VH-VL binders against Protein mesh. Designs and how they scored, part 38

Target 1, 209 residues: Protein mesh, of Bombyx mori (Silk moth) (h9jiq1r811to1019)
Amino acid sequence: GVAGIFGDPHIVTFDDLQYTFNGKGEYVLVRVDHSQLKLDVQGRFEQVPRNIHGAVNATHLTSVVAASNNSQTIEVRLRPQHAQWRYRLDVFANGKRVYFDRTALRVQYFPGVTVYQPMYVLNQSEIVVMFSSGAGLEVVENRGFMTARVYLPWTFMNQTRGLFGNWSLDVNDDFTRPDGTLASVDLNNFQSAHRDFAQHWQLTDREQR
Below, E stands for the ipSAE of ESMFold2; O stands for the ipSAE of OpenDDE; V2 stands for 0.75 times the mean of E and O plus 0.25 times the DockQ between their complexes.

## First folded at step 19 (VH-VL; framework fv_tafolecimab)

Design u6 (from t1 with heavy chain Y103H; at its last look DockQ between E and O 0.84; V2 from the best seeds 0.00; counts 0 for: pae E 2.3 > 2)
Fold by ESMFold2, look of step 19:
Structure u6 (fold): chain C 209 residues (1-209), chain A 122 residues (1-122), chain B 106 residues (1-106)
Amino acid sequence: as target 1 above (209 residues)
Amino acid sequence: QLQLQESGPGLVKPSETLSLTCTVSGGSISSGDYYWSWIRQPPGKGLEWIGEIYYSGYTYYNPSLKSRVTISVDTSKNQFSLKLSSVTAADTAVYYCARDSTHDSYYYFDYWGQGTLVTVSS
Amino acid sequence: EIVLTQSPATLSLSPGERATLSCRASQSVDSYLNWYQQKPGQAPRLLIYGASNRATGIPARFSGSGSGTDFTLTISSLEPEDFAVYYCQQWENWPTFGGGTKVEIK
């Protein structure tokens, strides 16, 4: 299964539910906390830069942090447009910045996780993260916006929680809060997804990776 | 032993194109292990990075110069080149080619050519 | 653009003295800060990379320190061959260089 988030935070859950929210800060995208299977993927959202019309009431994804089982933690961070030169994205392995800009560096192996830049990519605008658990993360920069997709094998089904839903094959339970209660989200109200659901998945400073 | 050597005219007229070539010997541009840069230094002043090229042809340029700069590579001759268009007296400088190398995710210029003075004058 | 400001512009010292050179960045460059030595009529020579790592063949009297915005190059006991101009250079974004510190014999 696959779930994803687009730069204007458009979310597609593992059950194909689509919604938008406008929160800022750090959120749980998907979490699995089972005795033999762990996954934690978190996203950071920042306010969309002001345009010529002033402040914009929308957010976009600027960072994704992921770990699975006993893997190193991988962060992929969007570079600000003015700092995008040889690299569009930054990649950190357990907090150490790493680069994929040369033949010998294109694929790198860390405990529990392999990270690479696809052969066709020349500017570090796409990074693929493959965990030994079978979880995958693809992060792509396009025109200053970050897209992230999480790929999970069937071993994760019915075990996921967070903004990407429960992967129950039923969209009706994808708005489940951390306490297990079901949110009633009005998809026609741009504030409802955040107010009634997503804010409960927001992380504090002590909860972030 | 790796050496970089700049070559090209030492005198260029205003509004013309400055053209330089860096010849690499004792190593291979095609290896894909390094980026290759042009860096300049006006007489008595500091250094300015102009831009870079990878053996595949991928380039990036200093934003202040990008509208006038072209860097190219010829792997069959083990050379890379700089063209700077529409030059003025402000482009008078010593021009260096340099190798961009890495160790432990740190990047630096470890080998430099001897440098060639290019004077822009009528 | 990341601007690097070096101070002092000139440092007049005698052989055997300790030299301390400063480089300040206009924004954080983490530890992506290099130091180069340049003698008259010569190309720059890499001394320190990643703020504190000596390049191959560089004597132990050269050391670098700092992170973020404030960096220091120290030459513990100046030798005659150390009188030169020293440049810092950052790699957080496209490369920029400081204006240099000239270390000259008193």
Scores: ipSAE 0.671, ipTM 0.849, lowest interface PAE 1.6, mean pLDDT 90
Fold by OpenDDE, look of step 19:
Structure u6 (fold): chain C 209 residues (1-209), chain A 122 residues (1-122), chain B 106 residues (1-106)
Amino acid sequence: as target 1 above (209 residues)
Amino acid sequence: QLQLQESGPGLVKPSETLSLTCTVSGGSISSGDYYWSWIRQPPGKGLEWIGEIYYSGYTYYNPSLKSRVTISVDTSKNQFSLKLSSVTAADTAVYYCARDSTHDSYYYFDYWGQGTLVTVSS
Amino acid sequence: EIVLTQSPATLSLSPGERATLSCRASQSVDSYLNWYQQKPGQAPRLLIYGASNRATGIPARFSGSGSGTDFTLTISSLEPEDFAVYYCQQWENWPTFGGGTKVEIK
């Protein structure tokens, strides 16, 4: 199954449900907490920088943090516009910055996770994270915007929670809150998506990885 | 041991193109472990990074010079070159070529050429 | 562009004395700061990389410290060959250098 966050921001759940929200802060994109299988993918959303036309009333993804089972924590962060001279994205493994723009560093192995830059990219505009659990994360920078996709094997079905929904082949259960209740969301109102569903997956300082 | 050596005209007229070549010896430029940079230093002043090239031909330039700078690599000759167009007196400097290396996720210039003075004068 | 400001511009000391050089960045560069030594008529030589790591062959009297925006190069006891210009250089953005500190003999 595949879920993703795009644009300003547009979310596609594992069951292909599409919705938009404009929340700021850090949110659980996907969480699996099983005795034998664990996955946490979190996203940070910030105000879109002002442009030549002025302030922009929208948010965008600026960071993704992921860990699975006993793996190291991998963070992929959008670099500030002024710092995008060679690298579009920064990558951190357990808080240490790592680079992928040299042949010997294109693929790097950490405990429980492999991180690499595709061979057709040199400016770290695309990073792939592969966990030993089979979960995958793809982060792409395009025209100053970060997108993220999470790829899951079948072993994760019916176990996922968060903004990417419950992967169950049923879109009707995608808006499941942390407490297990089902939110009623008006798909034509992004405030509804945020108020009724997304804000419940917002992380507090104590809950952030 | 690795050695870098700059070569090219020491005098260039205004509005013309400055051309320099860096010859690398004691090691191959066709290595994915390094970038190859040009750095200049006006007389009595500090250092300014011009740009760099990867062995595959990927280049990155200082934004202030990007419109005038072209860096190229010739792996068969173990050389990389700098072209700076539309020069003025402000481009008078000692020009260095250097190797951009990395260790433990840190980057630095570990090997430098002797430097070559290029004077822009009519 | 990240601007590196070095102070003092000139440091006059005698052999055997301790030298303390400062480098301030206009914005955070984490630990991606290097120090170089340059003598007249020569190319810069790498001294410290990553704020606090001595390059190969660099004497123990040279040490670097700091993170974020404030960095320090220390020479515990100056030797005659240490009188030179020292530059800091950051790698958070495209490489930029400080204006340099000249360590001269008193």
Scores: ipSAE 0.719, ipTM 0.875, lowest interface PAE 0.9, mean pLDDT 94
ESMFold2 (binder alone), look of step 19: mean pLDDT 93; pTM 0.951
ESMFold2, look of step 20: ipSAE 0.571; ipTM 0.826
ESMFold2 (binder alone), look of step 20: mean pLDDT 94; pTM 0.955
OpenDDE, look of step 20: ipSAE 0.545; ipTM 0.834

## First folded at step 20 (VH-VL; framework fv_tafolecimab)

Design v1 (from u6 with heavy chain Y58I; at its last look DockQ between E and O 0.76; V2 from the best seeds 0.00; counts 0 for: pae E 2.4 > 2)
Fold by OpenDDE, look of step 20:
Structure v1 (fold): chain C 209 residues (1-209), chain A 122 residues (1-122), chain B 106 residues (1-106)
Amino acid sequence: as target 1 above (209 residues)
Amino acid sequence: QLQLQESGPGLVKPSETLSLTCTVSGGSISSGDYYWSWIRQPPGKGLEWIGEIYYSGITYYNPSLKSRVTISVDTSKNQFSLKLSSVTAADTAVYYCARDSTHDSYYYFDYWGQGTLVTVSS
Amino acid sequence: EIVLTQSPATLSLSPGERATLSCRASQSVDSYLNWYQQKPGQAPRLLIYGASNRATGIPARFSGSGSGTDFTLTISSLEPEDFAVYYCQQWENWPTFGGGTKVEIK
């Protein structure tokens, strides 16, 4: 199953449900918390910078943090504009910055996770994270926007929670809150999605990685 | 054992194109482990990074010079070259080629050519 | 671009004295700052990388410190061969160099 966040921003759940997200801060994108299978993918959303037309009332993804089972934590962060010359994304493994723009560094192995830059990319505009659990994360920068996709094997089905929903082949349970209750969301109202569902997945200081 | 050597004309007329070549010996440009840079230093002044090239041909340039700079690589000759168009007296400098290396997620220039003086004069 | 300002422009000292060179960045460069030594008629030589890591073959009397915007190169006891121009260089953005500090003999 595949879920993702795109643009400014739109979320596609594992069950192919689409809704608009416009929250600021850090949120749980995917969480699986079982004794033998764990996954935690978080996203940071910031205000879109002002442009030539003025203020933009939208957020965009600026960072993704992920860990699975006992793996190292991998963070992929959008680089500031002033630092976007050779690298579009920064990658951190257990808090340490790592680069992938040279032959010997293109693929790197960390405990429980492999991170690499595809061969057709050299400016770290695309990073792939593969966990030993089978979970995968793909982060892409394009024209200043960060996109993230999470790929899960079937073993994760019916176990996922977060903004990417419960992967169950049933869109009706995608808006499950952390407490297990089902939110009633108006898909045509992004405020409803945020108020009734997304805000409940916002990370507190205590839960932030 | 790695050596870099700049070559090219030491005198260029205004509005013409400055052309230099860096020949690398004792190592291969095609190794994929390094970037290859051009850096210049006007007489009595500091250093300015011009641009760099990877063995695949991908380039990055200083924004202040991007419109006039072209860096190319010839892996068969183990060389990379600099072209700077529309030169003026301000482009008079010692031009260095250098290797961009990395260790522990830090980058630096570890090998340099001896530099070649290019004077822009009519 | 990120501007690196070095101070002082000239440092006059005697052999055996301690030299302290400053490099200030216009914005944070984290620890992505290098130091180079350049003698007349020669190319720069790498001294310190990543703010505080001594390059291979560099004597222990050279040390670097700092992070963010303020960095320092220290030569604990100047040797005759240490009188040269020293440049800081950042790699947070496209490479830029400071204006240099000339360490000259008093």
Scores: ipSAE 0.748, ipTM 0.887, lowest interface PAE 0.9, mean pLDDT 95
Fold by ESMFold2, look of step 20:
Structure v1 (fold): chain C 209 residues (1-209), chain A 122 residues (1-122), chain B 106 residues (1-106)
Amino acid sequence: as target 1 above (209 residues)
Amino acid sequence: QLQLQESGPGLVKPSETLSLTCTVSGGSISSGDYYWSWIRQPPGKGLEWIGEIYYSGITYYNPSLKSRVTISVDTSKNQFSLKLSSVTAADTAVYYCARDSTHDSYYYFDYWGQGTLVTVSS
Amino acid sequence: EIVLTQSPATLSLSPGERATLSCRASQSVDSYLNWYQQKPGQAPRLLIYGASNRATGIPARFSGSGSGTDFTLTISSLEPEDFAVYYCQQWENWPTFGGGTKVEIK
């Protein structure tokens, strides 16, 4: 299964439910807390920079952080456009910055996780994270915006929670809050997705990173 | 024993193009282990990074100079070159080539050429 | 652009004395800060990389410390060959250098 964040932000769940939300801050994208499988993928959303006409009422993904089982934690962070000289994305392994800008560094191995830059990428605009649990994360920068996809094998089915849904093969229960209650979301109103569902998956400072 | 050596004209007229070549000996540009930079120092002043190149030809430039800078590489000659267009007196400096190396995700310039003074005057 | 401000501009000391050189960044550079030594008519020489790691062949009297925005190069006991100009340089973004600190004999 595949779920992802695209555009401003547009979310596709593991059950192919599509919705938009406009939240700011840190959110649980997918979490698995099973005795034999752990996964935690979180995203940070920030206000889109102002354009020539003033404030823009939208947010965008600026960071994804992930760990699975007892792996090192990998963060992929969008560099601001004025700071994208050699790299478009920053990558951190347990808080230490790592680079993929040379032939010998293109694929790197850390405890529980492998991280690489695809061969067709020259500027760290795409990073792939492969956990030994079978979970995968792909992060892509394009024109200053970040897209992320989470790939899970069938061993994670029915065990996920968060903004990417519960992978029940039923879109009607993907808006499940952390307490297990079902949100009633108006898909024609992206404010409803945040108000009634996504904000409940938002992290506090004590829960971050 | 790795050595870098700058070469090129020491005097350039205003509005013309400054052109320098760095020759690398005792090591290989095409190995893909390093980036190769140009750095300059106006007389009596500090250092300014101009830009860099990887053996594949990918380049990165100081944003303040980007519109005037071209760096190129010739792996068959083990050389890389700098062109800086539309020069003025402000471009008078000692020009260094340098190797960009890495250890434990830290980057630094570990080998430098001896430097060559380029004077821009009429 | 990340601006590095070095102080003092000039440090007048005698051999055997301790030198303390400061470098302040306009924004955080984490630990991605290097120190170089430059003598008249010569290219810079790498001393310290990653804020605190001595480069190959650099004597133990040279040490670096700091993180974020405030960094220090210390020379514990000056030798005659240590009188030179010292530059800091960051690579959190595209490389920039400080204005230098000249260490001169009193």
Scores: ipSAE 0.512, ipTM 0.798, lowest interface PAE 2.4, mean pLDDT 89
ESMFold2 (binder alone), look of step 20: mean pLDDT 94; pTM 0.956

Design v2 (from u6 with light chain S31Y; at its last look DockQ between E and O 0.90; V2 from the best seeds 0.00; counts 0 for: pae E 2.2 > 2)
Fold by ESMFold2, look of step 20:
Structure v2 (fold): chain C 209 residues (1-209), chain A 122 residues (1-122), chain B 106 residues (1-106)
Amino acid sequence: as target 1 above (209 residues)
Amino acid sequence: QLQLQESGPGLVKPSETLSLTCTVSGGSISSGDYYWSWIRQPPGKGLEWIGEIYYSGYTYYNPSLKSRVTISVDTSKNQFSLKLSSVTAADTAVYYCARDSTHDSYYYFDYWGQGTLVTVSS
Amino acid sequence: EIVLTQSPATLSLSPGERATLSCRASQSVDYYLNWYQQKPGQAPRLLIYGASNRATGIPARFSGSGSGTDFTLTISSLEPEDFAVYYCQQWENWPTFGGGTKVEIK
């Protein structure tokens, strides 16, 4: 299965439910906390900078952090436009910045996870993260915006929680809050998705660390 | 042992193109382990990075010079080259070629050519 | 562009004295700050990389410190061969160099 976050922000769940929300801060995209199978993927959203018409009432994805089982934690962070040249994205393995800009560095192996830059990408605008658990993360920068996709094998089915839904093959329970209650979300109102569902998946400082 | 050597005309007329070549000996440009840079220093002034090239031909340039700079590589000759178009007296400088190396995710210029003075004068 | 401001522009000191050279970045460069030494008629020579790591063959009297925006190169006891111009250089973004600090004999 595949779930993703795109644009300002547009989410597609593992059950193919699509919705938009406009939250700031750090959120659980997908979490699995089972005795033999762990996954934690979190996203950070920041306010889009103002334009010539004043404040822009939208957010965008600026960082994704992921770990699975006992892997190293991988963070992929969007570089601001003024700090871009050879690199569009920064990659951190357990907090240490790593680069993929040379032949010997294009594919790198860390405990529990492999990270690489695709063959013809030389500016770190695309990074692929492959966990030994079978979970995958793809992060793409395009024109200053970050897109992320999470790929999961069937062994994660019915065990996921967070903004990417439960992967139950039923879109009607994808808006399940952390306490197990179902949210009633108005898909015609992007603020309803945040107010009624997504904010409950927002992290505190202790959870982010 | 690795050595870098700049070569090219020391005098260039205004509005023309400055052309330099860096010859690498004691190492290989085609290894894919390094980036190769041009850096200049006007007389009595500091250093300015011009740009770089990877052995595949992929380049990155200083944004202030980008419209006038072309860097190229010839791996069969183990050389890389600089062209700077539309020169003025402000482009008079010592031009260095340098190797961009890495250790433990830190990057630096560890080998430099001796430098060649290029004077722009009518 | 990340601007590196070095101070002082000139240090006039005697052999045996301690030299302290400052480099301030216009925005954080984390630890991606290098120091180079340049003598007249020569190319720069790498002294310090990653803020505090001495390059191979660099004497222990040279040390670097700092992170973020404020960095220091220290020469604990100046030798005659240390009278030169020193440049800082960042690699957080495309490379830029400071304006230099000239260390000269008083």
Scores: ipSAE 0.544, ipTM 0.807, lowest interface PAE 2.2, mean pLDDT 89
Fold by OpenDDE, look of step 20:
Structure v2 (fold): chain C 209 residues (1-209), chain A 122 residues (1-122), chain B 106 residues (1-106)
Amino acid sequence: as target 1 above (209 residues)
Amino acid sequence: QLQLQESGPGLVKPSETLSLTCTVSGGSISSGDYYWSWIRQPPGKGLEWIGEIYYSGYTYYNPSLKSRVTISVDTSKNQFSLKLSSVTAADTAVYYCARDSTHDSYYYFDYWGQGTLVTVSS
Amino acid sequence: EIVLTQSPATLSLSPGERATLSCRASQSVDYYLNWYQQKPGQAPRLLIYGASNRATGIPARFSGSGSGTDFTLTISSLEPEDFAVYYCQQWENWPTFGGGTKVEIK
């Protein structure tokens, strides 16, 4: 199953439900908390910078943090606009910045996770994270915008929670809150999606990685 | 044992194209471990990074010079070259080629050529 | 462009004295700051990389410190061969160099 964040921004759940998200802060994108299978993918959303037309009342994805089971924590961060020359994305493994722009560094192995830059990319505009659990994360920068996709094997079905929903092949349970209740969301109202659902997945200081 | 050596004309007329070649010996440009840079220094002034090239031909340029700079690589000759078009007196400088290396996620220029003076004059 | 400002422009000292050179960045460069030494008629030589790591073959009297926007190169006891121009260089953005500090004999 595949879920993702696209644009400014739109979320596509594992069950292929689409809704608009415009929250600021850090949120749980997907969480699996089982005794034998763990996954935690978080996203940071910031306000879109002003442009030539003025203030933009929208957010965009600026960072993704992920860990699975006992793996190292991998963070992929959008580089500031003023620092986007050779590298579009920064990658951190357990808080240490790592680069992938040389042949010997294109694929790097960390405990429980492999991170690499695809062969056709040299400017770190695309990073792939593969956990030993089978979970995968793909982060892409394009024209200043960051997108993220999470790929999960069938073993994760019915176990996922967060903004990417419960992967169950049933869109009706995608808006499951952390307490297990189902939110009633108006898909045509991004405020409803945030108020009734997304805000409940916002991370507090205690829960932030 | 790695050595870099710049070569090319020391005099270029205004509006013409400055062309230099860096010959690398004691190591292969075709290694994926390094970038290869051009850096210049006007007489009595500081250093300015011009641009760099990967052995695959991928290039990065200083934004202030991007419109006039072309860097190329010839792996068969173990060389990389600089072309700077529409030169003016402001382009008079000692031009260095250098190797861009990395260690522990830090980047630096570890090997340099001796530099070659290019004077722009009519 | 990240501008590196070095101070002082000239430092006049005697052999055996301690030299302290400053480099300030217009924006944070984290730890991606290098130091080079250049003597007349020669190419720059790498001294310090990553703000505080000595390059291979560099004497222990050279040390680097700092992070973010403020960096320092220290020569604990100047040797005659240390009188030269020193440049800081950042790699957070496309490489830029400071204006240099000339360490000259008093």
Scores: ipSAE 0.658, ipTM 0.859, lowest interface PAE 1.1, mean pLDDT 94
ESMFold2 (binder alone), look of step 20: mean pLDDT 94; pTM 0.954

Design v3 (from u6 with heavy chain T102I; at its last look DockQ between E and O 0.77; V2 from the best seeds 0.72)
Fold by OpenDDE, look of step 20:
Structure v3 (fold): chain C 209 residues (1-209), chain A 122 residues (1-122), chain B 106 residues (1-106)
Amino acid sequence: as target 1 above (209 residues)
Amino acid sequence: QLQLQESGPGLVKPSETLSLTCTVSGGSISSGDYYWSWIRQPPGKGLEWIGEIYYSGYTYYNPSLKSRVTISVDTSKNQFSLKLSSVTAADTAVYYCARDSIHDSYYYFDYWGQGTLVTVSS
Amino acid sequence: EIVLTQSPATLSLSPGERATLSCRASQSVDSYLNWYQQKPGQAPRLLIYGASNRATGIPARFSGSGSGTDFTLTISSLEPEDFAVYYCQQWENWPTFGGGTKVEIK
């Protein structure tokens, strides 16, 4: 199953439900918390910078943090505009910055996770994270916007929670809150999606990675 | 044992194109472990990074010179080259080629050529 | 462009004295700052990388410190061969160099 956050921004759940997200701060994109299988993918959303037309009332993804089971934590962050001369994305492994733009560094192995830059990319605009659990994360920068996709094997089905929903092949349970209740969301109202569902997945200081 | 050596004409007329070549010995450009840069220094002044190239041909340029600079690589000769078009007296400088290396996530220029003076004069 | 401002422009000292060179960045460069030494007629030589790491073969009398926008190169006790021009260089953005500090004999 595949879920993702795109643009400014739209979320596509594992069950292929689409809705608009416009929250600021850090949120749980996907969480699996079982004794034998764990996954935690978080996203940071910031205000879209002003452009020639003025202020933009929207957010965009600026960072993704992910860990699975006992893996090392991997963070992929959008570099500031003034620093995007060679690299579009920064990658952190357990808090330490790492680079992938050289032959020997293109693929790197960390405890429980492999991170690499595709062969056709040199400027770290695409980063792939593969956890030993089978979970995968793909982060792409394109024209100043960060996109993230999470790939899960079937073993994760019916176990996922967060903004990417419960992967169950049933879109009706995608808006499950952390407490297990089902939110009633108007898909045509991004305020409803945020108020009734997304805000409940916002991370507190205690839960932030 | 790695050595870099700049070569090319020491005199270029205004509006013409400055052309230099850096020959690398004692190591292979094709290893893919390094970037290869051009850096210049006007007489009595500081250093200015011109641009760099990866062995695949991927380039990055200083924005202030991008419109006039072309860096290329010839892996078969273990060389990379600089072309700077429409030169003026302001382009008079010692030109260095250098290797861009990385260690512990930090970048630096560890190997430099001896440098070659290029004078722009009519 | 990240501008690096070095001070002083010239530092006149005697052998055995302590030299303190400053490099200030127009914006934060984290720890992605290097120091180079250049003698007349020679190419620059790497001294310090990542703000505080001595390059291979560099004497212990050379040390670097700082982060963000303010950096310092210190030569604890000047040797005759240390009289040269020193440049800081950042790699947060495309490489830029400071204007240099000339360490000369008093």
Scores: ipSAE 0.812, ipTM 0.903, lowest interface PAE 0.7, mean pLDDT 95
Fold by ESMFold2, look of step 20:
Structure v3 (fold): chain C 209 residues (1-209), chain A 122 residues (1-122), chain B 106 residues (1-106)
Amino acid sequence: as target 1 above (209 residues)
Amino acid sequence: QLQLQESGPGLVKPSETLSLTCTVSGGSISSGDYYWSWIRQPPGKGLEWIGEIYYSGYTYYNPSLKSRVTISVDTSKNQFSLKLSSVTAADTAVYYCARDSIHDSYYYFDYWGQGTLVTVSS
Amino acid sequence: EIVLTQSPATLSLSPGERATLSCRASQSVDSYLNWYQQKPGQAPRLLIYGASNRATGIPARFSGSGSGTDFTLTISSLEPEDFAVYYCQQWENWPTFGGGTKVEIK
């Protein structure tokens, strides 16, 4: 299965439920927490920059942090457009910045995870993260915006929680809160998705990976 | 032993194009392990990075100069070149070519040419 | 653009004295800050990379410290060959250089 974040922001769950929310801060995108299978993918959302009409009441994805089982933690962070010269995304492995901008550095191996830049990319605008658990993360920068997709093999089915839903093959239970209760979300009201569901998946500073 | 050497005219008239070539010896531009940069220094003043090129032809330029600068590479001659158009007296400087290297995720310029003075004057 | 401000502009000292050179960035450059030495008529020479790592062949009297916006190059005991201009340079974004500190004999 596949789930993702696009735009300001637009979410597609593992069950193909689509919704928008407008929260700031760090959120659990997908979490699996079983004794033999762990996955933690978190996203950071920031205010969309001001435009000619003043402040914009929307947020966008600016960072994704992921780890699976005992892997190193990989963070992919969006660089602002004015700070993009040779590379568009910053990549960190256990907090240490790493670069993929040269032929010998295109594919790099870390404990439990492989990170690479696709063959046609030279400017770190696309980064692929492959965990030994089978979980995958693809992060793409385009025109100053970050999109992310999480790819999971069937071994994660029905075990996921977070903003990307529980992958039950039923969209009606994708709005499950951390305590297991089902949120009543009005898809025509983006405030409902945040108020009733997404804010409950928001992280505190000590919970951030 | 790796060496870089700048060459080109030392005098350029205002409004014309400054052209320089850096010849690399003792190493290969086409290795794909390095970026290759031009850096200039006006007499008695500090250093300004002009831009860079990868052996594949990928370039990036200092935003303040971008509209006037072209950097190119000729891997068959093991050379890379700078063209700076529409020059004025403010472009008078010593021009260096340099190698952009990385170690343990830190970038630095480890090899520099001797530098060549280019004077813009009529 | 990240602006690097070096101070003092000129440092007049005698051989054997300690030199302390400062570099301040207009925004955080983390530890991506290099130091170069330049003697008259010569190209710059790399001294310190990544704020504190001594480049190959650089004597132990040179040391660097700092992170974020404030950085220091220290020469513990000046030798005659150390009277030169020193530049800081950052790699958080496209490279920019400080204005330099000239270390000259008193």
Scores: ipSAE 0.584, ipTM 0.825, lowest interface PAE 2.0, mean pLDDT 89
ESMFold2 (binder alone), look of step 20: mean pLDDT 94; pTM 0.955

